# Designs tried in a protein design chat: VHH binders against Endoribonuclease YbeY (ybeY). Part 2

Target 1, 156 residues: Endoribonuclease YbeY (ybeY), of Chlorobium chlorochromatii (q3are0)
Amino acid sequence: MSLELCNSTRQAIPNKRLLQAIRMVVQGEGYEIATITGVYCGNRMSQRINRDYLNHDYPTDTITFCYSEGKAIEGEFYISLDVIRCNARHFNVTFEEELLRVTIHSALHLTGMNDYLPEERVAMQAKEDYYLQLLKTQKSISPQKSTDNAIFSCNS

## First folded at step 13 (VHH; from i1 with G106N)

Design i2
Fold by OpenDDE, fold request of step 14:
Structure i2 (fold): chain B 156 residues (1-156), chain A 125 residues (1-125)
Amino acid sequence: as target 1 above (156 residues)
Amino acid sequence: EVQLVESGGGLVQPGGSLRLSCAASGFTFSNYRMYWVRQAPGKGLEWVSEISGSGGSTKYPDSVKGRFTISRDNAKNTLYLQMNSLRPEDTAVYYCARVYIIYYGNSYKVHMDVRGQGTLVTVSS
């Protein structure tokens, strides 16, 4: 059981808060972490993944690979810091807030939450707001059985 | 190493029945959604059935609905496909596949990352 985050960029990100956010969502939704890898990258990597897997030759904010269907979560997500920066400006929020929101979004997908329909999107956004607010008010969550690693350099 | 091995194929007359099995190894079987897919001679790959990790959710295309039943025994790491009322058009190589979901934007894609070697089903009088 492991939670690992890697940053392929030179931009500093809130490592501890990102880990906290993922743990909080997984635990809050009643799941456990088997293996989660979060990759924070630039547009080039995002676009490559988007092209190779989805036939979309452009960068995007997040791509989430949900491998598992059970309570033990196996998955990966790729978040473009470049897109996050752009979104933050567009939405008039801080880079950190947008980054946390999108990370929470990806974690929610890993729990099996969908946003295909308009009503589902609204519900998921409400969850994002909930966990984002919760993250602001809490310093830590109860521990779970997992091996968590801080941010490291990505090999991709 | 992740492995899937199909079995149970063979020759059957129209209206007959077969039960296919897929033995899984190298991963937590119960944690993954599984597909049956098939490829008929000269045709592309066709989705035949879907089952969730727990087995609580199943899906079928109209072409096999009411005739085929997907199931799984997670204790035995085995996927099954019960095929009844078989038709000549069901003739194909049948594969079991491990699948996962890729979320992007407000959409998703199902991806098959591992598939067995298949088992041949021939329906002929």
Scores: ipSAE 0.552, ipTM 0.841, lowest interface PAE 0.4, mean pLDDT 92
Fold by OpenDDE, fold request of step 14:
Structure i2 (fold): chain B 156 residues (1-156), chain A 125 residues (1-125)
Amino acid sequence: as target 1 above (156 residues)
Amino acid sequence: EVQLVESGGGLVQPGGSLRLSCAASGFTFSNYRMYWVRQAPGKGLEWVSEISGSGGSTKYPDSVKGRFTISRDNAKNTLYLQMNSLRPEDTAVYYCARVYIIYYGNSYKVHMDVRGQGTLVTVSS
């Protein structure tokens, strides 16, 4: 079992908080982590992934690959920090807050939560808000297994 | 390495039955949704059946509904396709495939990332 984050950019991101966010969501939704890789990238990588897999030749905030349907989550997500930055400005929130929100969003997808319909979107946003607030109120990160805290440089 | 190996294909008369098997290895089989797909000569890939990781949910296109049954034995890492009342139109190479979901925006896409080599099913009188 592993939870790994990859940052392909030069921009610093709150790794510990991002890891915490993912764990909170997975655990909170009643799942466990088998293998999750979060990739934080720029527009170029985002656009490439979006193009190659979804035939959308533009960058997007997040693309989530959910591999498994069981309680043990296997998946990946790609979050564009460039888009996050733009969104943060647009929504008048901090970069970190938007980044955490989108990360939480991706994690929720990994648990099988959908946002296809308007009512589902509202529900998912409510979950995002919940976990975001929960994260803000937490003072410390619980100890995790060594294999669940890997930060690596993206080679893609 | 993720591997899928189909078997059980062959020649059968119209109205006959076959049972295909797909042996999976290299991944946690029970975690993944699986497809059967087929490709008839000169035609594109056609979705034939879907089953959830647990086996609790199955889906079929109208073309095979009521005739084909997808199942799985997670303890054996094996996917099955029971094909009854076979028709000449069912003639194709049958593949098992591992699938996953890509979430983007407010939508999703089902993606097949791995398929086997296929097994030929020929329905002919």
Scores: ipSAE 0.567, ipTM 0.851, lowest interface PAE 0.4, mean pLDDT 92
Fold by ESMFold2, look of step 13:
Structure i2 (fold): chain B 156 residues (1-156), chain A 125 residues (1-125)
Amino acid sequence: as target 1 above (156 residues)
Amino acid sequence: EVQLVESGGGLVQPGGSLRLSCAASGFTFSNYRMYWVRQAPGKGLEWVSEISGSGGSTKYPDSVKGRFTISRDNAKNTLYLQMNSLRPEDTAVYYCARVYIIYYGNSYKVHMDVRGQGTLVTVSS
């Protein structure tokens, strides 16, 4: 599949808005989708990925695998809904707002955007705010021809 | 399937030159950043060069800078390492590797996804 979202948890998530957010970021930054897989999971999977790839044994809100360079994006991301829930409470925002922000953040990384330096973090935040606002008005940049018409749940 | 096959290793005298090749298949070669890494006998893996997918950006550690040149021919799906002014300490098995970036928190890591079987370079009198 070209664009696929999987949810391995019992937590309901806004599938259509998440797909829209990803497409909006990719198109808005001037890229195309070759393959993108987004996995929404719990802390156990997040910890496993951190352990296996990053030599850390704690969960993070998102981990983004940016496989390719150039115009056609190949990649995947893993978002811990447990971390999203905790962070939403900490930041005093809704679960959905935090989830959309982190999804947009992951998509921006897939376009090659960094956020290690302080200036890069400011630029990332600005882009997150921009796409969140655009999504609230339901605006689309353009339909993507490579998007999947269906969303699947992952086992475990 | 994704494959990387190195060739061009051999025995050379100190001060000599050698060109390694890496044939890539099973993926869109031009979309991927590539590494050359080496492993000297009884030692760990050492990074020796990096090239972007387009070939427009290259990087080297100080130990080989000015002596080694990484290049790629995206039409032939081939990665190269030109090694000049070779020294005995360059003796190693040389591997080409496909890499990608993992972002987490405010940080990132370059991860080696696929590595070839290697080609031996021996620099000795």
Scores: ipSAE 0.621, ipTM 0.815, lowest interface PAE 1.0, mean pLDDT 87
Fold by OpenDDE, fold request of step 14:
Structure i2 (fold): chain B 156 residues (1-156), chain A 125 residues (1-125)
Amino acid sequence: as target 1 above (156 residues)
Amino acid sequence: EVQLVESGGGLVQPGGSLRLSCAASGFTFSNYRMYWVRQAPGKGLEWVSEISGSGGSTKYPDSVKGRFTISRDNAKNTLYLQMNSLRPEDTAVYYCARVYIIYYGNSYKVHMDVRGQGTLVTVSS
C-alpha cells in the first residue's frame, strides 16, 4: 500500500498538504489506499498523455486513471502545474488553492465519483469545497498503514 | 505479473450453448471491472459484456442481450460467460479483459489494459 507524489517540474509544491488532501478525501469517502500515484507535471507531459490516451493534443488540468472500483483504491493522476497556474489567475485564487482543489477533484474521481451530468458536477464541486475547507481547519491527519512518499523528480 | 487465461471455446451448432471461463492472476481480481470482448474474422473488436468488480452490475449490447450472461467468482478469481442460443454471427475469438476508467474534463473513457490470448468459438451447422 502506497501513496506517492511525483513532481517532474522545477516548481515547488506543498507535498505534505497534497498528501493530506488525498488521504482526507479517500478516507472521508470511505475508501482506503492500495496504490495511488500523483504526478505533477508541465504542459508537455500533460499534452503527451492527453494525446496518447484521449486523442486530445493539448494540455489539461488533470487526467485521472481509475483502475479499481473497490474499497481499495488503485489509480494515478496527472496534473499540469502550468494549467493550474493559468486557472488560478483566471479564477482569482492562489496557485496553492487551485492545485489543492484539482488534486481533491482527482482523488474524488479515484473513489468513483463522476461529474458527467450537471447535477453530478454540482455535487462534486460541493465535495471539493467541503474538503478544501476541512483541509484549512485541520493541522494533521491520522497516519495510515500505507506508505506515503513524495518524490521530487520522476520519469513517469 | 497480470495474467488472463480464457478457456471453454469450441465448435457448436446454431442454437447451442457454451460456457467460457477466464482465470485471472497477478492482481486483486475483485477490485476490477471486467469485460468480455470478441473479434470475428475481418472485423474489429466488439464489446460483449461488462461486470463490475463486486458483480453487482452487468451490461450487455443488444446483440447478445438475453442470450449471454456474464458472472464472476471472486473467490476463485474467475470470470464466466454463459452463451446460449448461439448464432453463426457469434463466431469469434473471445477475450476477457481488465478495464479501467480515464476521467478527463467532464467526460470519461473506458480502457482495456490487459486481455488474454482468447478462446475460439465457432458456431456452424
Scores: ipSAE 0.542, ipTM 0.836, lowest interface PAE 0.4, mean pLDDT 92
Fold by ESMFold2, fold request of step 14:
Structure i2 (fold): chain B 156 residues (1-156), chain A 125 residues (1-125)
Amino acid sequence: as target 1 above (156 residues)
Amino acid sequence: EVQLVESGGGLVQPGGSLRLSCAASGFTFSNYRMYWVRQAPGKGLEWVSEISGSGGSTKYPDSVKGRFTISRDNAKNTLYLQMNSLRPEDTAVYYCARVYIIYYGNSYKVHMDVRGQGTLVTVSS
């Protein structure tokens, strides 16, 4: 059993909250962790993974490798912090809120939850909202209030 | 090291039968969905069967349904393909493959991350 996070960037991330979010989703959905590796990276690594595995040459906010079936999760995910910053500005939310949402999204995929069909997307978003709200009640420090958000196009 | 080794191929007359085996090592075999795929000379890879990690769910394309049976023995880390009523069109190199799901955007892909060296099945008079 291991849960490990790796940050290949200079951007600070809230490791404890990210770990808490992953455990909360996995346990809340009735699963167990065998091995989960979360990689927080930039657009170059995300783009390389998309090119090598998915036949397209652009980054995505997350790529989730769901190796296992059953209750004991084996998997990994790669989240581009560059895309997270862009999306946070575009949607007028904090970087941390967007990062936690995408981390929760990746963890939900590891539990086998799909979002390919429209009804699946609605269910996924509802679960994201649910776990994000639960995490807010368990944070150890106050989140930074931000009044300076901007929406703009991002490019990797 | 993750490894898949196929065996059991050979020359068979039309209407005959063969059983292919795939020995798996280096991973928790029962946690993974497995495929059999084949490649006829000069053609692309064709999916011919799948089985869930537990063995409880199997699927086949119409081209082999009713003639091929996929199975697994998780205690022996071995995947099988029983092929009956073989036809010349079944001539191909047969590969077992470990698969998993990659999610990206609102899409997903079933990825074959490990494939064996293959075993040749020739169906000929």
Scores: ipSAE 0.535, ipTM 0.794, lowest interface PAE 1.2, mean pLDDT 87
Fold by ESMFold2, fold request of step 14:
Structure i2 (fold): chain B 156 residues (1-156), chain A 125 residues (1-125)
Amino acid sequence: as target 1 above (156 residues)
Amino acid sequence: EVQLVESGGGLVQPGGSLRLSCAASGFTFSNYRMYWVRQAPGKGLEWVSEISGSGGSTKYPDSVKGRFTISRDNAKNTLYLQMNSLRPEDTAVYYCARVYIIYYGNSYKVHMDVRGQGTLVTVSS
Protein backbone atom coordinates (compact mmCIF):
# COMPACT_ATOMS: atom_id res chain seq x y z
CA MET B 1 0.00 0.00 0.00
CA SER B 2 1.14 3.59 -0.63
CA LEU B 3 -0.21 6.88 0.67
CA GLU B 4 1.95 9.82 -0.38
CA LEU B 5 1.45 13.56 -0.16
CA CYS B 6 3.34 16.03 -2.34
CA ASN B 7 3.47 19.77 -1.77
CA SER B 8 4.59 21.68 -4.85
CA THR B 9 4.24 25.07 -3.11
CA ARG B 10 6.07 27.03 -0.44
CA GLN B 11 2.93 27.11 1.74
CA ALA B 12 3.28 25.01 4.88
CA ILE B 13 0.58 22.40 5.32
CA PRO B 14 -0.31 20.15 8.28
CA ASN B 15 1.08 16.94 6.77
CA LYS B 16 0.37 14.58 9.68
CA ARG B 17 -3.22 15.78 10.06
CA LEU B 18 -3.82 15.45 6.33
CA LEU B 19 -2.55 11.85 6.34
CA GLN B 20 -4.72 11.12 9.38
CA ALA B 21 -7.78 12.56 7.65
CA ILE B 22 -7.28 10.45 4.53
CA ARG B 23 -6.73 7.24 6.52
CA MET B 24 -9.72 8.00 8.73
CA VAL B 25 -12.04 8.46 5.75
CA VAL B 26 -10.78 5.43 3.85
CA GLN B 27 -10.99 3.08 6.84
CA GLY B 28 -14.18 4.63 8.18
CA GLU B 29 -15.91 3.98 4.86
CA GLY B 30 -14.71 0.37 4.84
CA TYR B 31 -11.98 0.64 2.21
CA GLU B 32 -8.24 0.00 1.97
CA ILE B 33 -5.48 1.93 0.29
CA ALA B 34 -3.71 0.40 -2.68
CA THR B 35 -2.23 3.70 -3.90
CA ILE B 36 -3.24 7.25 -3.10
CA THR B 37 -1.25 10.30 -4.13
CA GLY B 38 -2.33 13.70 -2.85
CA VAL B 39 -0.85 16.73 -4.58
CA TYR B 40 -1.13 20.13 -2.94
CA CYS B 41 -0.40 22.72 -5.59
CA GLY B 42 -1.08 26.26 -6.77
CA ASN B 43 -3.59 27.72 -9.20
CA ARG B 44 -1.26 27.26 -12.19
CA MET B 45 -1.17 23.46 -11.87
CA SER B 46 -4.88 23.28 -10.98
CA GLN B 47 -5.75 25.38 -14.05
CA ARG B 48 -3.53 23.22 -16.28
CA ILE B 49 -5.23 20.02 -15.10
CA ASN B 50 -8.69 21.58 -15.53
CA ARG B 51 -7.77 22.67 -19.06
CA ASP B 52 -6.15 19.37 -20.06
CA TYR B 53 -8.77 16.99 -18.64
CA LEU B 54 -11.96 18.99 -18.15
CA ASN B 55 -11.97 21.61 -20.93
CA HIS B 56 -12.27 24.63 -18.70
CA ASP B 57 -9.60 27.21 -18.02
CA TYR B 58 -9.80 28.09 -14.36
CA PRO B 59 -8.52 26.49 -11.16
CA THR B 60 -10.73 24.53 -8.75
CA ASP B 61 -10.25 23.67 -5.07
CA THR B 62 -9.79 19.95 -5.80
CA ILE B 63 -9.67 17.54 -8.71
CA THR B 64 -9.92 13.84 -7.83
CA PHE B 65 -8.93 10.98 -10.13
CA CYS B 66 -10.74 7.87 -8.94
CA TYR B 67 -9.15 5.02 -10.89
CA SER B 68 -10.66 2.06 -9.04
CA GLU B 69 -14.04 0.93 -7.73
CA GLY B 70 -12.94 -2.00 -5.56
CA LYS B 71 -12.20 -2.03 -1.84
CA ALA B 72 -8.53 -1.27 -2.54
CA ILE B 73 -8.45 2.37 -3.60
CA GLU B 74 -6.29 3.60 -6.47
CA GLY B 75 -6.39 7.34 -7.08
CA GLU B 76 -4.95 10.82 -6.98
CA PHE B 77 -6.16 14.26 -6.01
CA TYR B 78 -4.91 17.77 -6.69
CA ILE B 79 -5.81 20.57 -4.30
CA SER B 80 -5.06 24.20 -5.05
CA LEU B 81 -3.79 25.91 -1.91
CA ASP B 82 -4.49 29.27 -3.55
CA VAL B 83 -8.20 28.41 -3.82
CA ILE B 84 -8.18 26.99 -0.27
CA ARG B 85 -6.69 30.23 1.08
CA CYS B 86 -9.30 32.38 -0.68
CA ASN B 87 -12.19 30.12 0.38
CA ALA B 88 -11.02 29.99 3.99
CA ARG B 89 -11.11 33.81 4.14
CA HIS B 90 -14.49 33.94 2.40
CA PHE B 91 -16.07 31.37 4.77
CA ASN B 92 -14.32 32.80 7.84
CA VAL B 93 -12.61 29.53 8.77
CA THR B 94 -8.91 28.78 9.24
CA PHE B 95 -6.77 27.73 6.29
CA GLU B 96 -6.18 24.40 8.04
CA GLU B 97 -9.90 23.73 8.58
CA GLU B 98 -10.75 24.45 4.94
CA LEU B 99 -7.81 22.34 3.75
CA LEU B 100 -8.89 19.40 5.93
CA ARG B 101 -12.48 19.65 4.68
CA VAL B 102 -11.41 19.62 1.02
CA THR B 103 -8.97 16.76 1.69
CA ILE B 104 -11.78 14.77 3.35
CA HIS B 105 -14.03 15.62 0.38
CA SER B 106 -11.41 14.26 -2.04
CA ALA B 107 -10.96 11.09 0.03
CA LEU B 108 -14.73 10.53 0.07
CA HIS B 109 -14.75 10.74 -3.72
CA LEU B 110 -11.99 8.12 -3.78
CA THR B 111 -14.33 5.80 -1.83
CA GLY B 112 -16.91 6.24 -4.61
CA MET B 113 -19.15 8.93 -3.12
CA ASN B 114 -20.70 11.32 -5.63
CA ASP B 115 -22.02 14.83 -5.07
CA TYR B 116 -23.64 15.58 -8.41
CA LEU B 117 -27.30 15.22 -7.38
CA PRO B 118 -28.82 17.36 -4.58
CA GLU B 119 -29.36 14.34 -2.32
CA GLU B 120 -25.76 13.24 -2.96
CA ARG B 121 -24.48 16.70 -2.04
CA VAL B 122 -26.37 16.55 1.27
CA ALA B 123 -24.89 13.12 2.03
CA MET B 124 -21.38 14.27 1.07
CA GLN B 125 -21.58 17.35 3.28
CA ALA B 126 -22.83 15.25 6.19
CA LYS B 127 -19.85 12.91 5.83
CA GLU B 128 -17.46 15.86 5.56
CA ASP B 129 -18.88 17.31 8.79
CA TYR B 130 -18.69 13.92 10.50
CA TYR B 131 -15.02 13.33 9.68
CA LEU B 132 -14.05 16.92 10.38
CA GLN B 133 -15.67 16.62 13.83
CA LEU B 134 -14.00 13.25 14.39
CA LEU B 135 -10.61 14.84 13.64
CA LYS B 136 -11.32 17.60 16.16
CA THR B 137 -11.88 14.95 18.84
CA GLN B 138 -8.80 13.00 17.61
CA LYS B 139 -10.72 9.70 17.23
CA SER B 140 -8.39 8.22 14.63
CA ILE B 141 -9.02 5.00 12.70
CA SER B 142 -5.55 5.02 11.09
CA PRO B 143 -3.98 1.58 10.49
CA GLN B 144 -0.82 0.40 12.26
CA LYS B 145 2.39 -0.95 10.62
CA SER B 146 1.86 1.00 7.42
CA THR B 147 4.63 1.98 4.98
CA ASP B 148 2.42 4.71 3.56
CA ASN B 149 3.51 7.59 5.83
CA ALA B 150 5.83 9.19 3.28
CA ILE B 151 5.68 12.91 2.50
CA PHE B 152 7.70 14.45 -0.31
CA SER B 153 8.01 17.84 -1.85
CA CYS B 154 7.10 17.18 -5.44
CA ASN B 155 9.07 18.89 -8.19
CA SER B 156 7.19 20.91 -10.79
CA GLU A 1 0.10 -4.66 -21.14
CA VAL A 2 -3.54 -3.73 -20.78
CA GLN A 3 -5.59 -5.41 -23.52
CA LEU A 4 -9.26 -5.33 -24.44
CA VAL A 5 -10.37 -7.63 -27.30
CA GLU A 6 -13.90 -7.41 -28.64
CA SER A 7 -15.65 -10.20 -30.48
CA GLY A 8 -19.12 -11.25 -31.60
CA GLY A 9 -19.76 -8.64 -34.29
CA GLY A 10 -21.23 -9.46 -37.66
CA LEU A 11 -24.11 -9.03 -40.08
CA VAL A 12 -27.57 -9.25 -38.57
CA GLN A 13 -31.08 -8.46 -39.80
CA PRO A 14 -33.22 -5.72 -38.28
CA GLY A 15 -35.04 -7.00 -35.20
CA GLY A 16 -32.30 -9.52 -34.56
CA SER A 17 -30.03 -10.05 -31.60
CA LEU A 18 -26.29 -10.17 -31.09
CA ARG A 19 -24.05 -10.65 -28.08
CA LEU A 20 -20.70 -8.88 -27.97
CA SER A 21 -17.85 -10.02 -25.73
CA CYS A 22 -14.77 -8.15 -24.51
CA ALA A 23 -11.86 -10.15 -23.11
CA ALA A 24 -9.80 -8.11 -20.65
CA SER A 25 -6.22 -8.75 -19.54
CA GLY A 26 -3.26 -6.96 -17.97
CA PHE A 27 -5.20 -5.27 -15.17
CA THR A 28 -7.46 -6.07 -12.23
CA PHE A 29 -10.67 -6.18 -14.26
CA SER A 30 -13.10 -6.09 -11.30
CA ASN A 31 -11.60 -2.81 -10.05
CA TYR A 32 -12.62 -0.85 -13.15
CA ARG A 33 -15.80 0.65 -14.50
CA MET A 34 -16.32 -0.30 -18.15
CA TYR A 35 -18.06 1.26 -21.11
CA TRP A 36 -19.37 0.10 -24.42
CA VAL A 37 -19.10 2.84 -27.04
CA ARG A 38 -19.80 2.78 -30.76
CA GLN A 39 -18.80 4.70 -33.83
CA ALA A 40 -21.08 4.75 -36.85
CA PRO A 41 -19.41 5.40 -40.25
CA GLY A 42 -18.36 9.04 -40.45
CA LYS A 43 -19.58 9.87 -36.94
CA GLY A 44 -17.99 10.44 -33.56
CA LEU A 45 -18.00 8.07 -30.61
CA GLU A 46 -21.35 7.48 -28.92
CA TRP A 47 -21.64 6.07 -25.42
CA VAL A 48 -24.01 3.08 -25.31
CA SER A 49 -23.55 1.51 -21.88
CA GLU A 50 -21.74 1.64 -18.55
CA ILE A 51 -21.19 -0.92 -15.80
CA SER A 52 -19.54 -0.59 -12.40
CA GLY A 53 -16.54 -2.70 -11.39
CA SER A 54 -18.70 -5.03 -9.32
CA GLY A 55 -21.44 -5.18 -11.94
CA GLY A 56 -23.99 -3.81 -9.48
CA SER A 57 -24.72 -0.57 -11.34
CA THR A 58 -25.54 -0.15 -15.05
CA LYS A 59 -26.56 2.84 -17.15
CA TYR A 60 -27.83 3.36 -20.70
CA PRO A 61 -28.75 6.30 -22.93
CA ASP A 62 -32.36 6.49 -24.13
CA SER A 63 -31.32 5.38 -27.62
CA VAL A 64 -30.56 1.82 -26.42
CA LYS A 65 -32.34 1.53 -23.07
CA GLY A 66 -34.55 -1.55 -22.95
CA ARG A 67 -32.77 -3.12 -25.98
CA PHE A 68 -29.15 -3.41 -24.81
CA THR A 69 -27.91 -5.06 -21.62
CA ILE A 70 -24.36 -4.68 -20.33
CA SER A 71 -23.00 -7.35 -18.02
CA ARG A 72 -19.68 -8.69 -16.79
CA ASP A 73 -18.20 -11.90 -15.50
CA ASN A 74 -15.34 -10.87 -13.22
CA ALA A 75 -14.18 -14.47 -12.78
CA LYS A 76 -13.62 -14.71 -16.56
CA ASN A 77 -12.41 -11.11 -17.03
CA THR A 78 -15.09 -10.65 -19.67
CA LEU A 79 -17.49 -7.81 -20.46
CA TYR A 80 -20.67 -8.41 -22.47
CA LEU A 81 -23.21 -6.42 -24.43
CA GLN A 82 -26.48 -8.18 -25.25
CA MET A 83 -28.07 -6.32 -28.14
CA ASN A 84 -31.75 -7.04 -28.91
CA SER A 85 -34.26 -5.51 -31.33
CA LEU A 86 -31.43 -4.26 -33.51
CA ARG A 87 -32.07 -1.42 -35.94
CA PRO A 88 -30.14 -0.20 -38.99
CA GLU A 89 -29.02 2.85 -36.97
CA ASP A 90 -27.21 0.49 -34.58
CA THR A 91 -24.70 -0.24 -37.38
CA ALA A 92 -21.30 0.75 -35.99
CA VAL A 93 -17.94 -0.41 -34.76
CA TYR A 94 -18.44 -1.30 -31.09
CA TYR A 95 -15.62 -0.83 -28.59
CA CYS A 96 -15.27 -1.78 -24.99
CA ALA A 97 -13.38 0.74 -22.90
CA ARG A 98 -11.84 0.99 -19.49
CA VAL A 99 -12.80 4.21 -17.73
CA TYR A 100 -12.22 6.08 -14.52
CA ILE A 101 -13.94 9.03 -12.90
CA ILE A 102 -12.56 12.53 -12.49
CA TYR A 103 -14.41 14.56 -9.84
CA TYR A 104 -14.29 18.37 -9.94
CA GLY A 105 -16.50 20.83 -8.12
CA ASN A 106 -19.79 18.99 -7.71
CA SER A 107 -19.49 17.51 -11.21
CA TYR A 108 -17.62 14.62 -12.71
CA LYS A 109 -16.29 13.35 -16.03
CA VAL A 110 -15.83 9.77 -17.09
CA HIS A 111 -12.45 9.48 -18.79
CA MET A 112 -11.72 6.66 -21.27
CA ASP A 113 -8.11 5.60 -20.81
CA VAL A 114 -8.03 2.34 -22.81
CA ARG A 115 -10.28 0.93 -25.55
CA GLY A 116 -10.18 -2.19 -27.68
CA GLN A 117 -9.78 -2.61 -31.43
CA GLY A 118 -13.52 -2.76 -32.01
CA THR A 119 -15.92 -5.26 -33.57
CA LEU A 120 -18.18 -4.33 -36.51
CA VAL A 121 -21.92 -4.74 -36.20
CA THR A 122 -23.89 -4.33 -39.43
CA VAL A 123 -27.67 -4.28 -39.22
CA SER A 124 -29.25 -4.51 -42.67
CA SER A 125 -31.94 -6.23 -44.59
Scores: ipSAE 0.553, ipTM 0.804, lowest interface PAE 1.3, mean pLDDT 88

## First folded at step 14 (VHH; from i2 with S107T)

Design j2
Fold by ESMFold2, look of step 20:
Structure j2 (fold): chain B 156 residues (1-156), chain A 125 residues (1-125)
Amino acid sequence: as target 1 above (156 residues)
Amino acid sequence: EVQLVESGGGLVQPGGSLRLSCAASGFTFSNYRMYWVRQAPGKGLEWVSEISGSGGSTKYPDSVKGRFTISRDNAKNTLYLQMNSLRPEDTAVYYCARVYIIYYGNTYKVHMDVRGQGTLVTVSS
């Protein structure tokens, strides 16, 4: 099994909080991780993926590839930090809050949760709020940092 | 290396039956949703059936519903298509395919990741 995050930008992101959020969602929804790769990138990469796979020539906040079904998740997601920055400004929230919300959103998709129908969108938002609140109320692991966490850079 | 190998095609008269098989290797078969698709001469790919990783959910377009049955044996890593009441318009190369879902915005797309070499089914007198 592996959970790996890659930041292909020079913008700092809260790696530990992002890993915590993903684990919390996967475990909280009753799933296990076989492989999850999260890529935090810019509009250029997001736009290329949209063009190549989705017949869109514009970036999106996240693109989530759900390879498998069942309880052992195989998948990856790509989040554009440029879109996150714009959306955070638009919604009047911090960059970190928006980034955590979109990361949780991607993890929920990896567990098979849809958001196409209006009722599904309401349910998705409720789960996002739930995990964001859960993440805020739990103590940080910052004083103890695991040496077994796997984080790698795409550009550096 | 992910591989899908179809077999069981052949020549059959209208009204006849065939059973196609697809042997899967190189991946955890039971974790993946699978398609059968077909390509008639000079035409594009047409989806003809879908089965969930567990085998608990199946779907068919109206053109084959009631005549075709998709199934899988996850212990043997094999996908099947039972084709009954065959018609000349069913003539095509049949492929099994592994698929996955891509979410973006508040919508999604099904992407065909891997398909086999195909097996030819000819329905004629």
Scores: ipSAE 0.611, ipTM 0.818, lowest interface PAE 1.1, mean pLDDT 88
Fold by OpenDDE, look of step 20:
Structure j2 (fold): chain B 156 residues (1-156), chain A 125 residues (1-125)
Amino acid sequence: as target 1 above (156 residues)
Amino acid sequence: EVQLVESGGGLVQPGGSLRLSCAASGFTFSNYRMYWVRQAPGKGLEWVSEISGSGGSTKYPDSVKGRFTISRDNAKNTLYLQMNSLRPEDTAVYYCARVYIIYYGNTYKVHMDVRGQGTLVTVSS
């Protein structure tokens, strides 16, 4: 079992809070982590992934690969920090808040949660809000399992 | 190493039945959604059945609905396809495939990342 976050950019991100957010969502939704890799990247990598897998030649906020259909989560996601920054300005929130929201969003997808229909989107947004608030109230990070890897730098 | 091995194909008369098997190894089988897909001569790949990791959910296209049944034994790491009332148009190489979902925007895409070598099913009088 492993949770790993990779930052391929030079931008600083709240590593501990991101890890905490993912763990909170997975646990809160009644799942466990088998293998999760979160990649924080720029528009170039996001666009490449979007092009290669989805035939969309533009960057996006997040692309989530959900492998598992069970309680043990296997998956990965790619979040563009450039898009996050733009969104934060657009929504008039901090970069960190938007980053955490999108990370939580991706984690929710990893649990199998959908947002295809309008009502599903509303439900997912409510979950995002819930976990964002929960994260704000928590002062300490739960102990990490020995198998969890902290933030590392990755090549694009 | 992730591996899928199909078996059970053969020659059958129209109206006949056949049961395909797919042996999975190298991954947590119960954690993955599985497909059966087929490719007829000169045609593209066609989806013919879906089953969730737990086996609690199944889906079929109209072309095989009511005739084909997908199932799995997670304890044996095996996927099955029971094919009844076979037709000549069912003639194809049948593959089992491991699939996952890619979420983007407000939509998704199903992706097959591993597929077996296939087993030939021929329906002919």
Scores: ipSAE 0.749, ipTM 0.910, lowest interface PAE 0.4, mean pLDDT 93

